# Ledger of designs, part 16: VHH binders against h2kzm9r124to488

Target 1, 365 residues: h2kzm9r124to488
Amino acid sequence: RFTIDTSRAKSNQYVVSLCSKKIGIIEYPDGRSDKQPCDVYWHNVVLSDMNKIVTSPQSRVNKFPGMTELAKKISLTHSISSMQKLFPDEYAFYPNSWFLPAHLADFHAFYRKAQALGKTEMWFIVKPDEGAQGTGIYLINSPNQIRNVDQRQLVQEYVADPLLMNDKLKFDFRVYGVIKSINPLSIYVAREGMARFCTEKYEKPDSSNFKNLYAHLTNYSLNKANEAYVHSNTLQDQTRGSKRLLSTVFHQLESRGVKTKRLWHDIKLILVKTTLAMLPEIMLHYEHHFYDSTGPQCFQIMGFDVMIREDGTPILLEVNAAPSLTADHIVPHPGRTLLEGGQRVRSIVDEVIKIPLVRDTLLLV
Key: E = the ipSAE of ESMFold2; O = the ipSAE of OpenDDE; V2 = 0.75 times the mean of E and O plus 0.25 times the DockQ between their complexes.

## First folded at step 4 (VHH)

Design e2 (framework vhh_6fv0_2; at its last look DockQ between E and O 0.60; V2 from the best seeds 0.00; counts 0 for: unsure alone 64.5 < 65)
Fold by ESMFold2, look of step 4:
Structure e2 (fold): chain B 365 residues (1-365), chain A 125 residues (1-125)
Amino acid sequence: as target 1 above (365 residues)
Amino acid sequence: QVQLQESGGGLVQPGGSLRLSCAASGFTFSSYAMYWVRQAPEKGLEWVSYISGSGGETYYKDSVEGRFTVSRDNAKNTLYLQMNSLKPEDAAQYYCAKDTYDSSGFETIYPFDYRGQGTQVTVSS
């Protein structure tokens, strides 16, 4: 019988255990005491000592060594920018980016060229190299507004023209990809994903509001991590929830005349091209991690965050190496805020997405 | 035992046409969506077109839409790619690939699981 070690799955263990039971996999939630390897190891994050935990070349593990670092914004942008130089039209789905201070002159040149072409309003997001998500991020519309130009930081085009739903809310898609293997390379996309909606109506930046938007953008990033979203209790309530099924939003977009079949194909291309851009570093980290042994076959569920421009074209925002696979969420206790504590409740949207995602991944590998 | 054999490539002048074929065996052909994929020396592997198992849904890479037509004959277990108005940038090794059956919650997006040796398309100029 097929075996799985879930002792390092942490919060994701519930969904993985449920799926293992449904398909007849023998689970070891505390690890094996008999020192025999399992066929699959399910980790919630990339572990630095993976090569000491998963030692059999016949085993599979759901993480690639080093992937956490490779998927971070700076490393991801390095990989994609390298491909943009070689294949600019193929990699147009990622915003133009500059690593300061090294590319400061290139950024100035880009800005002058865009002004010469008559682009009167361009916005850029600046991410200082402090490391914490959301802290220090700010918006500019001129290179002269960059703070501490000698400091390492990333400047990236800000997408100011998102496609909005009828309620004027900005949204993005979380699309799940599975890297089944890297030699040979094998990538799958889940047919179902998540659409995440902001709780505030979108306001386009302009010269009169951009400094106020700096504080708002920083606060929005923190609020997205901690703010209570409107949660759907049933699938019938999908039209208002902060988390919705990708399929539901695609049908809504189709009803508005968006060419959703074309959109879906373009999103699939983003997943493939992004993975191809990362692949040399993925292979290098694997070889270094398992230098003195034949390592296990790695696979990984990846989260791709994609927004849609008002003209219908998709843009890659982020890649998550360890997307949450939980099927519950925390809501505030009655009369309290979420920050004061909460209780765990079932999330129907997360169940519809994540249970099939994990089940089919286990069947795939 | 999945076998896919591509044929029909060759040398053609810009603006010319070619018809590629893919003979399939070892699986229930009509139950699976199929892809055409190509590899050019400077572009790497890329998908070209998709066709559903029934043939009712087709999708194309933007650069070939309107010029290429994917089709299938489920009685003959054969996939086709009609390529018209060929450009130098279409020169590549072309492969057909089998997709995951509809009951799966996944679509194969790379590589085409179960591909053949491919067929070379060369556009002179």
Scores: ipSAE 0.311, ipTM 0.723, lowest interface PAE 1.9, mean pLDDT 80
Fold by OpenDDE, look of step 4:
Structure e2 (fold): chain B 365 residues (1-365), chain A 125 residues (1-125)
Amino acid sequence: as target 1 above (365 residues)
Amino acid sequence: QVQLQESGGGLVQPGGSLRLSCAASGFTFSSYAMYWVRQAPEKGLEWVSYISGSGGETYYKDSVEGRFTVSRDNAKNTLYLQMNSLKPEDAAQYYCAKDTYDSSGFETIYPFDYRGQGTQVTVSS
């Protein structure tokens, strides 16, 4: 039987354990006491001592060294920008971006040029590099509105023309990809993913609504705090939920005449191109991390946040090197706000997505 | 065993035309979507065109839209790519590829597992 070490799986332990049991993998939640290598090591984060833990080249580990950092907003932008310089048309799926403070002058120049050309309604989204779950994100329509120019952060053109359905809620897709290997490169995409919906109706940003993040940001962590958030308890209900299955939304789009197959192909290309853009650094980090030994086989589940523009073209918003694999959500306690805590409740949408994702990933590697 | 054999490549001048063919065997041809992909020197493999199993749906890379036409003859197990108004940037090794489906719920997106040996397209004045 295959063995899996989940001693460092932490938040992922539940789903990994569940899936391991389902497919007959022997789990070591506390590691192996006999010091024998496991076939698979599942880590929720990459630690500097990974090379000391995973010593067998025959073993597999679910994280690439350095991927967490590489997937961060600024690092990702660097990778993609490098490719954009070489292949501008191929990498148009990533909005113009500037990382501060280094590109502050360039951003100003861009803005001035745009204004000179009569583009007076441009908006930008400012994202802290270390920020997660929508924290610290805000919109601006002028460079002088940057709160702290010395802070490491990403400024990106805000995509103001999202594809909307009848509910007029902005949404994006969390698409899951698996990098099975980097040498040779092998990438898979999960057929099922997640659609995340804003909780307020979308309106183009203006001076009156740009602070309403519930209309502009699709992050679950943000929108779940809104009273308008719709939790779904059944697969039937999820069709109208704030969190939906990707397949459900695709079906809904198809019914509206959207060319969903083309869309999916374009999304797949984004995954591939993005991974390719990151590949040199991935390889570098791998070699560096395992320089004194034959490294294990690394694989990784990646999350790609993709928004669809009104014209049907997908745009990459973010890459997550450690997408949440939890299959529950927090419901506020009676009379309390979500900020004050709550009870963990089963998320059927997350279960449907993440359990098979992890299971099939384990079977894949 | 899945077998794909591309043909029809060659040297053409800019603005010229080529018609590529792909002979397929080893699977139920009509049941699978097919792709044309290409690889230019020092570039990665890129998606060019898609056609559904029935041929009812076709999609193209933006850069080739309006110039290339994908078609198929399911009775002959053959995939075609009509390339018109060829540009230097179209020069590449062209492959036909079968849609890759993993029964595990994944789809292989890189590399294309089922492709032929390719046919070379050169565009030069």
Scores: ipSAE 0.487, ipTM 0.823, lowest interface PAE 0.6, mean pLDDT 91
ESMFold2 (binder alone), look of step 4: mean pLDDT 77; pTM 0.771

Design e3 (framework vhh_6fv0_2; at its last look DockQ between E and O 0.03; V2 from the best seeds 0.00; counts 0 for: pae O 5.8 > 2, placed apart)
Fold by ESMFold2, look of step 4:
Structure e3 (fold): chain B 365 residues (1-365), chain A 125 residues (1-125)
Amino acid sequence: as target 1 above (365 residues)
Amino acid sequence: QVQLQESGGGLVQPGGSLRLSCAASGFTFSSYAMYWVRQAPEKGLEWVSYISGSGGSTYYKDSVKGRFTVSRDNAKNTLYLQMNSLKPEDAAQYYCAKVTYDSSGFEVIYPFDYRGQGTQVTVSS
């Protein structure tokens, strides 16, 4: 019978244990005492010592070595930018990006060309290097606004024209992809996902407000990780919550005239093309990590964050190598902020998404 | 045993037309959505068009919209791609592909489920 080691699943262990029980997989939540390997190892994050933990080539583990680093914004952008040079039309779903100081001249050239083509408003987000002394992200509308131009930093086109619902809230989709294997390459997409809405009304950048949007962008990123379960007590009330089902929002988009079949097709292409862009480094890290012996079969659930422009086209924002598989959230106490403490509450939206996701992944593997 | 066989490619001048066919067997053709995909030397493999099992819903890549028409004849188990106003950028090996679902919550998105040899479309002046 199939066995699973969940001793390193951490916060995700509840969902994985529940799914293991339903399928009839024998779980070892504290690891096996008999020195035999499990068929599946479920880790919460990519572990640097995976080659010491999962030693049997017959075992499967739910993480690829090095994937956390490969999915980080800088590494991801390098991989996609390389493909944009070769296939610019095929990789147009990712914002144009420049690594300063090396690409400063290229950024200036892009800006001038866009002005000559009649672009009237261009905004860019600037992200300091991960190890830099710089404090946070900021917006610019001209290359001459870059702070410390000689420091390593990433400049990327800012999507200032997001599609908004009637409540004027910015949102993105979390789409779950599963890399089942890399040799041969096999990729699946979950048909259900999440739409995550900001708690504040969207403000389009302009000359008077772009410095204040710095704080809002920072808060959006933090709140995205800890979005409160505010309105959704049932599946039927999905039109009001900060987290909503992807299927519910797709239905709403269809009623507004968006071609949702085309949108879904384009999102699937984003997942494939992004994975293909990352694949050489995924393979290289695997071979490096297991250079002394045959390693396990790796698979991985990946989170893809996709924003929709006003014209209905999808844009890749981020890739998460270890998306949360928890079915509850910590929310602030009534009348307080999350920073002042919180309490655990169930999220029915997360349950509807994540329990089938984990169940079907275990069945797939 | 799924079998797909493409035909109808050839050499055509810019602005010309071709009609591609895909003969399908080994599955209940009318129950499955189908894709046309193409592989160009400059672009890699890409999806060109989609048609639902009934034929009631179609989708096209923007670069071919208005020029290409996908259709199917479920009685003959055949998928078609009518290609008008052909451009040099349309030159590629064209394949038909079946949509595959491996679980109730998942869709297979790589590799494409195509099994034929494809048919070559060449556009030259």
Scores: ipSAE 0.322, ipTM 0.719, lowest interface PAE 1.9, mean pLDDT 80
Fold by OpenDDE, look of step 4:
Structure e3 (fold): chain B 365 residues (1-365), chain A 125 residues (1-125)
Amino acid sequence: as target 1 above (365 residues)
Amino acid sequence: QVQLQESGGGLVQPGGSLRLSCAASGFTFSSYAMYWVRQAPEKGLEWVSYISGSGGSTYYKDSVKGRFTVSRDNAKNTLYLQMNSLKPEDAAQYYCAKVTYDSSGFEVIYPFDYRGQGTQVTVSS
């Protein structure tokens, strides 16, 4: 009978525990007192002492060393940009990007060139490297509008031609992938994912609307604060919610004549190519972290945020090395804003996605 | 210091075969995935093949699938590319490449950034 150590699962403990019970895995929420290794270790985050905790090469751990840092905006961009230089066509799914301050001059040069070519309506999105959940993100249409050029941050071309549904709300997909192993590389994609919708109708950025992030950013953490956010209580309701099942949206897209099979194929390729771009560094970090012994088998659930362009081509927005596995959301108290507090409420969409994801991941490894 | 040295290129007729080699030094070879890339005249660099550090995973450009085989000998710090059924469109300067870690992060290192000149593959009747 398989054993799982969830002593470091923290926010993931609930779902992992639930799934473990369903599958029949013996859980040690406080670790094993007998000092015997567990078959699986589930960590919420990678800690520097992971190699001291997971000592058996026969054990599995749900985190790759260094993945958290590698998946950060600048690091990810670095990896992908490197591949873009070698394989520009293959990696066109990632917007042109510059990480500041190192690439500030390059960004200026790019902008000048674009201006010279008559591309005067270009917009860029500025993302703090350490920022999460939409914090500190803003749009610019000139390098001179960067608020702090000395701060570590990512500048990317803003994708201004998103595919829109009839509701005219910008949306993206949170696609979940599981890196089962790196040698050999083995990647799985979850069949069910999440669609995240903006809460305000999309319009191309201009001087009047570029500050309206509710129209431009799809992040749940941002949009949930908007009064226009639509929480779904049932699977029937989610078809119009701010969070929808990927399968639901794909069905909706099919009804509009979108070639969803091809789209899904392209999305899968993005996952693979992105992972390949990261793979050398993953391997390096693994080797470094377990340099003094044979390391355990690592696997990891990854989140890929993918937006669909108007022409039907997917574009990678972000990679999450620790996607949230919580299945609830906060509802504001009556008459109050979310910032003023709220109550945790069950998220049916999250449950449908994340519980099977974790379950199947445990079965996979 | 990282060094990459390609060899094995030459002139072949269409349908012919070549085996390229890349000698690597200055890093833990087995810890890094390796790439074959090529550059044809008046064209940019393009991806040809990928192989994981252990050699357990390989990927190929669609146009070379079934014809090219990437492999590696980690004991010899050598990367290989077996090229069969060569076509005129395969003619290019071939390079082996890797990513490297520096203080700023990871970048793919081109052969010109290290020791390595690439190897020329010419396909002509």
Scores: ipSAE 0.026, ipTM 0.243, lowest interface PAE 5.8, mean pLDDT 89
ESMFold2 (binder alone), look of step 4: mean pLDDT 79; pTM 0.797

Design e4 (framework vhh_6fv0_2; at its last look DockQ between E and O 0.43; V2 from the best seeds 0.00; counts 0 for: pae E 3.1 > 2, unsure alone 64.1 < 65)
Fold by OpenDDE, look of step 4:
Structure e4 (fold): chain B 365 residues (1-365), chain A 125 residues (1-125)
Amino acid sequence: as target 1 above (365 residues)
Amino acid sequence: QVQLQESGGGLVQPGGSLRLSCAASGFTFSSYAMYWVRQAPEKGLEWVSTISGSGGSTYYKDSVKGRFTVSRDNAKNTLYLQMNSLKPEDAAQYYCAKDEYDSSGFETIYPFDYRGQGTQVTVSS
């Protein structure tokens, strides 16, 4: 029977264990005591000693060496920028970006040029390189507003024309892709994904509202703290939730006359192109990590955060090398704020997305 | 086995027209949406058009809207792309493609296994 080592699955262990059981995989939650290789190793994060743990070339591991770093904002930008130079039209799906402090002068130059051309309403989003879940993110409309120019951070043009539905809430998609292999390259996309909605109505950023992140950032980790966040208890009510199924939102868009098939095509292309942009570095890290032996077969679930512009074109916002595979959320205690603590509650939307995702990934590899 | 064979490419002057065909076999043609994609020199593969299985819905890249028309004859298992008012930027290898769905519910997005050998479209004065 097929075997899986989940000793390092950590936060993913529950879902992976559940799925393993469903499909008949023998799980070793503590690793194999007999020191025999497992067919699959599931790790929560990319580990520096992966080559010491996964020693059989016949084994599969759910992480590529170096992917965590490569997917970080600055590294990703480097990869994509390289491709943009070669294929500017093909990679227009990624906003103009500058990584600080190295590109500070370039950013100033860009801004000056834009100002000279009369583009006075440009906004930029500043993202810490290692920041997650919206932490440390803020908007600026001038380079002089950067809080710390010496810190490693990404500055991007803020996309101020999101596609909005009737509720006027900004939203993006968490699209899940699986890199099954890099040699040969093989990429899959999950048909089901997540839509994340802001909790306050979107308005174009201005001096009065640019600090209202609940209107501008779609991150769940941020918006869940807002009282306006809508948790869904059923698949029926998720249609109006702050977290929705991708398929639900696509259906909603289609009902509005959006060309969803085209949109999906464009999204798939973004996944492919982004992966291709990262591929040289992925290969490099792989070879480096397994330099002394034949390495295992790596695969990885990736998260792609994609926003749709008003004109229907998708824009890549972020890439996640380790998207959350947890299927619960925290609900504040009655009369208390989320900051004061809460209870973990089942997330039906997350379950519907992530359980099949993991299951099918295991079946895929 | 899924087989796709494109034809109809050639050299045309700007403003000219071509009609591409794609012969499909190895699957229930009418049950699947079909795509046209193209790859220009030194460019990546790009989506051009989609047509639903029934042919009732069509989708186009913005740059080809109004100029290109996708159609299909399900009785003949053939996909078509009528290209009018061709521009130099339309020059590319054109492929017909079918989405791949594995048993796990994933879509295969790379490589495009269900793609033909392509047909070359050249637009030049």
Scores: ipSAE 0.248, ipTM 0.632, lowest interface PAE 1.4, mean pLDDT 90
Fold by ESMFold2, look of step 4:
Structure e4 (fold): chain B 365 residues (1-365), chain A 125 residues (1-125)
Amino acid sequence: as target 1 above (365 residues)
Amino acid sequence: QVQLQESGGGLVQPGGSLRLSCAASGFTFSSYAMYWVRQAPEKGLEWVSTISGSGGSTYYKDSVKGRFTVSRDNAKNTLYLQMNSLKPEDAAQYYCAKDEYDSSGFETIYPFDYRGQGTQVTVSS
C-alpha cells in the first residue's frame, strides 16, 4: 500500500489529507516512527534540510532543492534573459527587465534611448524580490522614482495593453504546472486553473492614477484586502468574483472572439520554455544537495502567472515555487477589517481547482 | 518498453523536401498524441508540431506552418513529418516524442521522456 508523510505540509495538509483518503494512501501526518521511509513526502515549501529528511532513493518529495530561490523574480529574470539573448523570438513572452542594483545603469540607458526616439509614455512596474502577494509593488514612469536603488529588486516594462473583460477589470491566470521529473524532463499542465481580477476598473496609467495600486495589481493578497473584493463562494459567482475559474474565463474570452485554443497552446509553451530556462540551475542544486548519495525523486507543483495582451498574446509575469493549496479563505468578522482577524470559510473555487490538482498529482507520481 | 525510431533525415538543398518517419512500439500508438521536436547545434529543444491520437487535429510552430505537414498511420504505428521548402534554419536533429495521455485533470506538455535517437536534417547548397 502507498504511503505519504504530510508532517511538513503545514497549511496545505488539509487538502493533501483529503486527497490521500480518497485515493487510499496511508498518511503519516506526524511523521513515521517505525523507521521505514514513506513513498511520498509532502512539504509546503522547499526545505533547506531536505537531504536529512528524505533519504531513500525510492521516495518522492514534492519539492526540488533550491527552487524557491530559482523562482524568485531576479533569479527567474536572469534565467530567462540568458535564453532571450540566445533565442529572442522563442522567449519574447517575458517583458523587458532589469534587475537592480546590477542593471541600474542599463535601465537609465534604455530610458534615455527611448526618450530620444520619441517615446513619451513609458511605465514600469517595480517588484521587490521578496514581495509575495503584491506587497511592495509599485509603478514608475522614470528611473529616478525607484526607491532604495541599492536593494535587490526587479524593474519590468509595464504591460499597458491588457485584455479586459466586459467589466473592465485587469486579470491574470494562475496556471498550475507539475514538473514530474527532470532527468528525463517530464512536465504536465493542469487543465483547470485560476483567474485573478483586480478590484477596480482598469485605466491606463497616467500622472493622476498611477498610485492606485489595486487597479494595476492582480495579486490575490493585496486585492483581497480591498473592500471591493468579491469572494467567489459558488460556481455561479464566476461572472462577478475577484477569483474565478480559468475555464469560466476561457469561455468568456471565446464568446468575445479570442482564439482560446491557440491561447492555451501558447500558455503551455510558456510553461515548457520557462522550465527549460531554469533547468540547468535546478539540476545543479539537486546534484549539490545530494552530492554524496542517490537522492529521492523530486517533483513539484509550480504556479505560473500569465497575463494576456489585448491582441491575445500571453505574457509570463511570475513563477511561484510553492503556490498555496488551501481550500478556504478568511472573511472579516462583522464590523471589523481582515487585519483585525476573521473566520475561516470554505472556498468552492479553490476546492474545484486544488483538490483535483493534488489528487491527480498523487496519482501521477 | 516504449521505443521510437526516427528515420528519413539527410542532406538536401534549400527549397528541397524530406519526409521523416517515426516507428513506434511498446504502447497503444493510436491512444496518444505525438510530437515532433528539433534541436539545432548549440540551441535548446524546440517544438515543431503535434498530432492528436486519431490524427484529427494538427498543430504547428508558426515558422513551419504551410511548409510542414504532420500525419500518422495508426495501422502501421508510424508518425510522419513531410517537410517542404526547407530552409537553412530548419537544419537540426529531429525527434518524435510520445504524449503521456490519461483521463485525469492533466495533460503532458513536455514529451521528451519518450523520444528516439533522432534523425539529422542538413540543408546546404
Scores: ipSAE 0.220, ipTM 0.617, lowest interface PAE 3.1, mean pLDDT 79
ESMFold2 (binder alone), look of step 4: mean pLDDT 78; pTM 0.783

